# Designs tried in a protein design chat: VHH binders against Decaprenyl-diphosphate synthase subunit 2 (dlp1). Part 21

Target 1, 294 residues: Decaprenyl-diphosphate synthase subunit 2 (dlp1), of Schizosaccharomyces pombe (o13851)
Amino acid sequence: MSFPFASLLKRPSAISSLLSLKKPGSWSSILLKAVGVLSRDSRWHSDLLKMLTEEMDSLNGQINTWTDNNPLLDEITKPYRKSSTRFFHPLLVLLMSRASVNGDPPSQQLFQRYKQLARVTELIHAANIIHINIGEEQSNEQIKLATLVGDYLLGKASVDLAHLENNAITEIMASVIANLVEGHFGSRQNGSVGLSNERTILLQSAFMPAKACLCASILNNSSQYINDACFNYGKFLGLSLQLAHKPVSPDAQVLQKNNDILKTYVENAKSSLSVFPDIEAKQALMEIANSVSK
Below, E stands for the ipSAE of ESMFold2; O stands for the ipSAE of OpenDDE; V2 stands for 0.75 times the mean of E and O plus 0.25 times the DockQ between their complexes.

## First folded at step 16 (VHH; framework vhh_7b18_3)

Design m4 (from l1 with Y100L I101Y; at its last look DockQ between E and O 0.01; V2 from the best seeds 0.00; counts 0 for: pae O 11.6 > 2, placed apart)
Fold by ESMFold2, look of step 16:
Structure m4 (fold): chain B 294 residues (1-294), chain A 120 residues (1-120)
Amino acid sequence: as target 1 above (294 residues)
Amino acid sequence: QVQLVETGGGLVQPGGSLRLSCAASGFTFSWYEMGWARQVPGKGLEWVSYIYFGGDTEYQDSVKGRFTISRDNAKSTVYLQMNSLKPEDTAVYYCARYPLYSPGEKMDVWGQGTQVTVSS
């Protein structure tokens, strides 16, 4: 496994989606800093990226085998493969795990559980992206296949959650699935009369990173104070990312309101990190938040 | 010590206005969503208003258009501006905090309450 960042481009099917973010310069810098923090122990860098890439390639291969290489699979998985948030939650899990430890190095068992939690977050994210991109323009065969692929990914996540052997984490991560579903209906249908825009963003974009960060700290047996800070960082980071990805409004009133709210979300994410010691994992988390606010 | 302290209640004639304030301490105010509830005489507690961090608000139908919730994170304070007050608004008003992990569901911290009396 090479340590220069350019060597990661040998696997462009997984890494290229991360490098194709709308603001590639700032995300590329964040990735380099995060890789540096993760690779201070080379296990973090090589193990995480290798595991996630191979896991997703293996799942894709199995699905292709079952469907006799159905070409619809490429179209169904494209929204996930092109997503700017691919591997983002695993990165947060590992950085937060590093930042919220009480000074002792993690045991080999604990390190494997961090990686397993990271995998669960990406499986849920991938399933969600595939499911929410099902639309009326697709054939019945496409809709059925996309539904089944997403369900398969959730099934794999459920097995991984069971293997973590932690009831609290299982409940929290399962609740993310419910949050995403509730948010999807609230944003897509008039039948969700009264659901505020901020509630929808919380459900669709903020609870996932918030609960991923929370579960990372729970694996460390952190205090409630640390757990709350980890959750809050993920929540405001998720809110800020969703707001920053919206198209720039030509309406000056809407533009100014969104800019003011975005700055507040980013500052709240950064202030949550004050509970951590001044170490490189904290600085990487700070840089991720800074990258949103321009 | 987590604490919410309401002020600004009092006696007012129908059609009048009051502004309630709630000072928060003992927790990181900017992390939490906040709301107001009231204890109407002879009834149980009822929800009044909710404010998300980004400024979105929700109101009970009976106060919509007359009450405005707002917050000032720098002062760790939430407000309830109450206009066009009616005798049925007479209640003890409580400031409340929502749980960090489950915002918008159960209020987990309550203030001591402030009496609002609307009498002609």
Scores: ipSAE 0.435, ipTM 0.743, lowest interface PAE 2.7, mean pLDDT 80
Fold by OpenDDE, look of step 16:
Structure m4 (fold): chain B 294 residues (1-294), chain A 120 residues (1-120)
Amino acid sequence: as target 1 above (294 residues)
Amino acid sequence: QVQLVETGGGLVQPGGSLRLSCAASGFTFSWYEMGWARQVPGKGLEWVSYIYFGGDTEYQDSVKGRFTISRDNAKSTVYLQMNSLKPEDTAVYYCARYPLYSPGEKMDVWGQGTQVTVSS
């Protein structure tokens, strides 16, 4: 029973009780632990996650109002709502923002920027999930609704990016949208002239977390060395996740090969964290990476 | 509505061939990894073959060299070409979709299945 991670974010005080109910090492359990780390480290980070959840709910409410509670909205958003990666990117942003801090504690203004960046990542993710789940056999009404809802979310993300007043971050996160679309087209091309499988995976799964982590570091005015580490962590984490969700091969050789690749990705993700001080945020990121290999 | 519909099953003699089709609707087919599984009455579900969104394929050892999985993204259909069929291949064959962005989760969408019977 995949308890929606999002529902738990609404009640941070209940996280400890929920952790006791979850199977140790489960993906949801690991994410909850990570949320707990943020809560212990700083009230601001915990509050930011909560606020993000509320914001997403608010957006959903608004869309429902505009559509007069069209039941098709539930259908088009279901893939996102049921996704195990719901609010995952925001969590990474916040953890990475903490891990990459150098010097003075972040100002309130900077925390607001973390929130905005986190929201941008989730909006882009939500929009992408909605758009890629549009089917040709769907009704015209459903197709239109899904397209419009996704576009609206991207529009909101664009406004948030503008409010960050950081051209580098705007460019990077805008490129994520482009990457996802490119990845979509790459997967449609039957074998001959299309994108390599590796490139497709990067576009579909790795660049989003990589660039999200990078942007978190950029907000902290980190060095290029730290920026690269953040990017690489996200990249290899994304690659690991992509590989981990593959069906288990009944072929022992294929299984072994995939496991070896997964281990390599996980180790690279962990190695990227070596540049950070030994704080709880780093440990949370480490644990997230480790959980993918299990 | 997300749906998978299998076709192409039937009765065939040993050594014969069948081609199963699975028509997908309600989602962007090209983003998803697809697979075939089979279930013999009284036995558990076993995986037969997988095809990833990138086109890579995997097979169970018992069907390697005999079965071929393919997909047509334009038609939102995944196929299983089954050659040199054996009595032990008799089962209900299911088409399934792997969840998008759901690490560690199981297949989330299944067809109703199609019966394949290999008998003399």
Scores: ipSAE 0.006, ipTM 0.219, lowest interface PAE 11.6, mean pLDDT 83
ESMFold2 (binder alone), look of step 16: mean pLDDT 84; pTM 0.845

## First folded at step 18 (VHH; framework vhh_7b18_3)

Design n1 (from m2 with G55D; at its last look DockQ between E and O 0.01; V2 from the best seeds 0.00; counts 0 for: pae O 3.7 > 2, placed apart)
Fold by ESMFold2, look of step 18:
Structure n1 (fold): chain B 294 residues (1-294), chain A 120 residues (1-120)
Amino acid sequence: as target 1 above (294 residues)
Amino acid sequence: QVQLVETGGGLVQPGGSLRLSCAASGFTFSWYAMGWARQVPGKGLEWVSYIYFGDDTEYQDSVKGRFTISRDNAKSTVYLQMNSLKPEDTAVYYCARYPYESPGEKMDVWGQGTQVTVSS
């Protein structure tokens, strides 16, 4: 239930969808800046939210039709619909695609492919939120519907990946699904709370942003060195967000250790961006990493 | 270009201690989990310990409590402190790197090894 990004991104409550932001807080200012960067590249700045909103509305309509408007669908989809992590991975994809290109904004054709990759990341994210919120306190009908809805979203992601016609991206993004599942089972024994579970945190929280950023650079036909940097930015961003999710420890030694590790993750994320030119997309990615420790 | 160089091996009496060092170069050290493996005479290669990006560590059961792995990202160095050494710890010890996407699974870059001999 408590997906690491959701806890961090829900505070303050003013953080919500990109178009719902009224006054800047730390995250809302970062999101507005990122949208501004994307809009300067093209007149497509509103396309991200429109594309994702239309996609999710269409999928919701199809599911309602198939289930004869089963009222449990609202309860099943609510964890995703109320999540403050909606559109986070799509934002990373578009910022990274801009930051890893040295030169002009992408062509219309290439930008459509970035948007499709962004859609895939959000479909996988939505499916994961719906699946991980299945608990013993739900009826068998709720469990069945949540499983099927999540599976449907993963099926849609698979079709969208096939349409990108890039086998490497398909393999990488499909492997995120496996990472999330493996991380869930690994956490049952240890939880995702302490630093002793860094492997579990990597699987649950870091591979998704890492592989999303990597695939954005693959679409740019970037060098292996650039691809590695993009992956590691997302990896250390994900690790830092999960660590920052934890409540402040009353033990001073544990608190200091966690703060030191958090600083390391944030600095590793930021230093990974040194391979990019100093442009606004890089600055937005830097500010996202900086905001984790605030 | 990518290199791992181990030092600190030698001959030691049972119950003694050694500290192995591994200097890394040619890659962005902080991106990678690091580990140690050993080749025991007459047997195959076995995993000893690894350390993730923070302070998370894992150890082979036979060395828990006696060995301590650590890293210094500023020096691009990983260490293995070996205490209470036993004759069965005699091996060539290799420093290794994991691919950054699969820490703790398959080591992809190896050093040349350093001999540790525990004998009275």
Scores: ipSAE 0.478, ipTM 0.775, lowest interface PAE 2.3, mean pLDDT 79
Fold by OpenDDE, look of step 18:
Structure n1 (fold): chain B 294 residues (1-294), chain A 120 residues (1-120)
Amino acid sequence: as target 1 above (294 residues)
Amino acid sequence: QVQLVETGGGLVQPGGSLRLSCAASGFTFSWYAMGWARQVPGKGLEWVSYIYFGDDTEYQDSVKGRFTISRDNAKSTVYLQMNSLKPEDTAVYYCARYPYESPGEKMDVWGQGTQVTVSS
């Protein structure tokens, strides 16, 4: 039974219909717009999010089989499924891969590499969300299951990463995993172990998107100048997101300070995009940055 | 195979009520946001409602206060209770899956639709 959806997506009218579904100014609307940009640019990106969702569902199904349909699996995966950053990193990878292209259009093989990288980032993200949500209030069974599920996702990410056959990317993305763990330790020790608050934020929130963007650029064999710009965009975007999700301080001065910092980070993210040509992918990245401050 | 099957459509008088059901299969239902869209002949598809987990729901302004979306994860089913129906609600209603669990996101799967006709 041919999914009628594949035929509808081929019609320009279908994209227009999707636009009518968007909640104005919402994060989902911005992401949907970005997906649209990628779909118009290349058919290879059009089904990325669907592919990723199916992959994650497949993995969940496998784990359910192994655990004999343990109901705790729904609980431990819920934080990820409800995460506002679900599929965010893959989208950045794809947009940045388009923005950082120099010269000839990417080959089909290169598009596949973009998708692989995107999948790696999402698996790492999912694992991280599952692991960081482990708490003392949970049962030993929950803790064990969450640990195993996260580890399995990291294992899958590692295999996919290896398939990229790029040592530089492997090193960078592997370091992301380490960064996230290090950041988690820093948070638990209330600063007693030598990590500054700034360093902790970088490790937990900024290096993932930064390095994801960087790797997208590396796949394009971009210059160091472009690589730096990609990294900086992701870094400042990650910092912005972290601030935006912080609880609102009752102290007006603190609130103002945080808003000023947020504005600075957003502007720095946007300024990093100045190195790219004025194409739709760049505009999508710009809008993503702008949406964080709203 | 991923499948959505809508039921519950029909003919109703203005002010009447209908309850639509959508049975999902072939995927982990709880991993996806679910929703309803509708299409009038000759017009584009318009969103009606979304549901994430529990009572986390979104509605189009035109149906707010009249329609209620709900889900039963154990039954892999999403529902749309439609009250105070108006002639303007006449359309084919589609159940849809949303992979990002966000309002306005791209639908990746939908059913065959069920006809709702509101007429005196």
Scores: ipSAE 0.054, ipTM 0.476, lowest interface PAE 3.7, mean pLDDT 83
ESMFold2 (binder alone), look of step 18: mean pLDDT 83; pTM 0.841

Design n2 (from m2 with K106Y; at its last look DockQ between E and O 0.01; V2 from the best seeds 0.00; counts 0 for: pae O 12.9 > 2, placed apart)
Fold by OpenDDE, look of step 18:
Structure n2 (fold): chain B 294 residues (1-294), chain A 120 residues (1-120)
Amino acid sequence: as target 1 above (294 residues)
Amino acid sequence: QVQLVETGGGLVQPGGSLRLSCAASGFTFSWYAMGWARQVPGKGLEWVSYIYFGGDTEYQDSVKGRFTISRDNAKSTVYLQMNSLKPEDTAVYYCARYPYESPGEYMDVWGQGTQVTVSS
């Protein structure tokens, strides 16, 4: 039986029906629209959720086997499962891969590479979420298990990355892993020898989507000009997301300042898309950026 | 293979009750929010209820106070207790998986549906 999602996404009416079930302006609604765009564009993109779900389930199953169904796994993975950015980076990869195509439609092989890259990004994201949620309040057993699970996901990502057989992408995505870890260290150091706040934000939130988008463009052998645009979109989008998720300051001036900055980041993300043709994929990326400010 | 199978539908009189069950397989059930949607012939799909991983629940206004969603992770099953049923509740009810937790209500998998008919 074919994954029902893939079949339904091919029907415009089905997408519309699904949208009616969503809270207006919800993040999931925006993502659904984006997935719909990809599904209409190519049957190869329509399997995104299936691919990712199967991968994550498979990995979870394996880990459960190794741990004899340790109940702590549910707690350890909860932050990831509840993350609003679950499957987000893969979606960006696929949208950007479409937006940055120049010339002939991509081959089936290239589509597979897009999906592989998408998987890599999600695995890294999952690992990162698990690792950053390790706290002092957790038992030693929890800490150990979380560390191992995250490390395993990174290992899996690394293997998948190697299979892309692209040294540039390997280097870039490997650097993302390093960036995320560096950013984590920077956040723990109270003020004196630590990373600037700006650098920390870039490392924790911006470089992942930026470099993911960049790698999508690289797969298309895009020009440096296009590559830069892809990178910048992801960067500013990541910055926007980070800022949007910050607690609301009780200080009105600070709040206003943050809102202004958020607006600037969103606009910069949108402006980065100016290099792409006016296609549905571009519009989806535009909507994603706009949704962060709402 | 990812699969959702709905059961428990049927014919009931106004004011009656039904309990729908949805058996899930082919995926890690506890990783996903689960929910119910319904569709009347000729109309669009309507959201009914969903339950998060942590057990938090959401209901459409039209069913609040009458319907209760629950889940059993050990059995990979989600339930919908429907009380005080009305003719307006007549529809095909679909069990659905939500790959995202809050804030979204995106469904990526659903079953074949089960018919619920409320008629005097």
Scores: ipSAE 0.000, ipTM 0.233, lowest interface PAE 12.9, mean pLDDT 82
Fold by ESMFold2, look of step 18:
Structure n2 (fold): chain B 294 residues (1-294), chain A 120 residues (1-120)
Amino acid sequence: as target 1 above (294 residues)
Amino acid sequence: QVQLVETGGGLVQPGGSLRLSCAASGFTFSWYAMGWARQVPGKGLEWVSYIYFGGDTEYQDSVKGRFTISRDNAKSTVYLQMNSLKPEDTAVYYCARYPYESPGEYMDVWGQGTQVTVSS
């Protein structure tokens, strides 16, 4: 069972109530600590997830207006709305932006750029989920609507990327879209032959968090060594999450191999954080990685 | 300085075995996929095997079942166990690294190579 981040983050009074939690090690306490780190940095950090919720609701409202409240819209957006990873990449961006800085807290303007990057990651994520869930069982109208809604979200992401005014970040985040598409085709090929492939998982699940974390460090003007560490944390976290969500194999040798690989991914993610100062954002990132293993 | 150093090459009889070792330094080894390529006399460079960060492996068809690639992240070392060697396996063997963002596509750091000669 995964805990839906979006539900927790939409309820500020629930966040305040959860701050009274005293049971360390639970998934809820890990999420609470991560949210607490974000809330403490400045009022701008505590606002991001509320802002993302409001903006995604506003985008949904705009789409409803364009489609005259088309009843198919709920079915088209349902895979995203029910996703357990909703707002997960924005959380990583905010934690990484904090963890990869050794100096003063970010300026107001730098924090606005982190929020913009976080928004881009969620828009791409939402578009991808809507697009990859298009199936032949849907009507022609459903297929067209899902295609257009996903394209609209990618268009919004492209505008937001342009407003960041950073060519490297634009290229990196745009390449995530290509990675997701290539990974989708690779996953279908693996599924038909039944073999797991690290490259397919890398494309499908790991490049997005990797490149999101990298772009957060690029906004900080971090050294190449810090950039590499941020990328590899996101990469190994994404690999570990995807492997942990695979169906448990009935073959004991395959199960043991997958568990060993999962441990390797988690340890690689954690060791990538060694370059960061020992602050709460680093600890939250560490605990997220620990939670994937068992 | 990023460096890969191969050892373990030499002369071996057909049907014999040999183990190549590649010691890596100057980079975070666990972040990278690693591989082996070989320069066969009179031919170009050809890929032999690679191993991903988590241990997934791939092999050229001509060595599958005879060669085994492995890695030890704690020792920053990649190995190539070569069994049932044939004269056709005679080559200079290179250890190589893939960029961590593009594994399996192009190798960006190469060792100096180690000679493997299979003959009676």
Scores: ipSAE 0.409, ipTM 0.759, lowest interface PAE 3.2, mean pLDDT 80
ESMFold2 (binder alone), look of step 18: mean pLDDT 85; pTM 0.865

Design n3 (from m2 with S102Y; at its last look DockQ between E and O 0.01; V2 from the best seeds 0.00; counts 0 for: pae O 6.7 > 2, placed apart)
Fold by OpenDDE, look of step 18:
Structure n3 (fold): chain B 294 residues (1-294), chain A 120 residues (1-120)
Amino acid sequence: as target 1 above (294 residues)
Amino acid sequence: QVQLVETGGGLVQPGGSLRLSCAASGFTFSWYAMGWARQVPGKGLEWVSYIYFGGDTEYQDSVKGRFTISRDNAKSTVYLQMNSLKPEDTAVYYCARYPYEYPGEKMDVWGQGTQVTVSS
């Protein structure tokens, strides 16, 4: 059934109107703007986000079938569904894929690879959120279900990763899974297992976006110089996000120090983008970085 | 099959109130942002409000303070409470699904719409 309404909303003017709905400076507003940039640049990018949402919905449906509509599933997935970083990594992948293009526009096949990579990142992210929210206060049934759901998502991510048929990307993204788990262990042991606080933060928050951006660049066969820039952007962005979400210290000196560090991370993220041409995708990435410091 | 069904429209006097409901089926409701748009005859579609899966809300300036969007995930339903209605609010109101956390150009599912008429 051709929804006549769909044709009206596809007008560029509608996107502009939605962008005007901005809670000024909200994270959601910035990401919405970024999505708009991708949509204007290519239909392929906007379709990727739709596809990703559909995939996640499909997976959730499958799990519901397996669990006979266990009500605990809603509780287990709630942390992910409410996460401010939902679909964030896919968006970075798509933006970075555009920013790091050198030469001719990407082929249809390459766009499909971007989508695949984006899906992989989101599946890993979803799994991670579900797993890290497992607590001792939860029932054994809930713990088991959360573990299984997360593992299933990682399994799906692994299959999708394999379909990319890129050994370098496979290795990098597989390492992200390991990093996240390692970071989780580091957090629980209050550093007793020898992980520095800095290392722990990198493992938990920075390597995922860093390596996601890197893989986007790799898909474009970019130079090492560009690859490094992509990695650094993601790294510093991840560090910035982690710091921004920390509880506010009652100590004014600590607060100031943290603010200074945050500023430094944001600036480093922005500086990393200097290697890219001045296009809308770069600007979107710049705005994302800036939004973290606000 | 993915479906949205709007209800609650009708005739109301200026200053009156209406509550629109949109029942969703055929998909995992809690994974999607939902929203309302309206269309005046002879005019284009304009967004009114949307709500993220996390509960955050956005409003068009013209309806801020008067309209409230909410959702019940258990019932797979999104609502639009419309207070202090004005003749300018007269339109067909459509419920829509956003296939991404952030509403944008690629809305993919709409209801059939419900008529809201504000007249003395």
Scores: ipSAE 0.017, ipTM 0.325, lowest interface PAE 6.7, mean pLDDT 83
Fold by ESMFold2, look of step 18:
Structure n3 (fold): chain B 294 residues (1-294), chain A 120 residues (1-120)
Amino acid sequence: as target 1 above (294 residues)
Amino acid sequence: QVQLVETGGGLVQPGGSLRLSCAASGFTFSWYAMGWARQVPGKGLEWVSYIYFGGDTEYQDSVKGRFTISRDNAKSTVYLQMNSLKPEDTAVYYCARYPYEYPGEKMDVWGQGTQVTVSS
């Protein structure tokens, strides 16, 4: 079933309550701040979030039809439908696309491509959440359904990537899928043979926002210098959000080390924005990065 | 312009120590993972050590416990402290920058190299 996003966009306080803003630096608080900034441009946020809501509802309806309304479908999709990180990457794409635009406002055709890129990021995110929540305790039927639903969402993302008609964007966004898979296996091996903690966080949490921001810049035909800045903003934002999301360590020295690293990540994200002119989108991206450390 | 300049190579006896430095310029140093690779005579280029932008390190098995990579973001410099040097460590050592990925992937910028020779 669909999330009633259109009604919520009129009432920012209701959105705050739904996002359950309990912890500074959570994905929910970052999503709310992005929605708040984009709400000044009602055309952009309203159109994007409505389109994404309708698309996810349509995909859910198709899957219900194919599975003869299998009651397990609700259970396997619930982790995504109740996730506090829904639509964050799409909104980040919009903010970065506005911050990295040179010259006049984007054409209607370019704006449609930003919406398509935003849709790709959300489809990959949804598929990942559904796939990573498959457990060994589930029945073969549940495992098969969750696998197929996630694969279907990745298939839809692949079609959207092809329609963007940009080989670099296709390669970059497709590689996010590989990053997420490698990060998942790396965290399961965190013992004697696992990946380093920093590499695991990169793969699981940072490359998606990094590559989404990079691709928004590529659609603007930005210089490599601007592209690198966009990538690094998303990378260090993702690293900082994951670190801030972790439970507070009872070990004071580990806590201090994590706080120092968090400050470094946030400052790197903020410094990447120095390449942009002082416009509202840059200010919003700066405030989002600052909110992680609060 | 993006540039990496290695210094600190030279001739050293087996069991000795050297410290290599790599001065970086033309880019935001703290954004990137950095590393060292070496060209051993008669062999291909091989990875030596890697340091992430957040400070985690990785080492090739043959140098673990003997080599230490570090970085100073304020000075835009990477270091490789090489202790207990062996004749098989003789190589041209290159400092490298990694573009987007983790270690083991392609480097996009590297320096001109510094010769390290371990011999009597």
Scores: ipSAE 0.221, ipTM 0.639, lowest interface PAE 5.4, mean pLDDT 79
ESMFold2 (binder alone), look of step 18: mean pLDDT 85; pTM 0.858

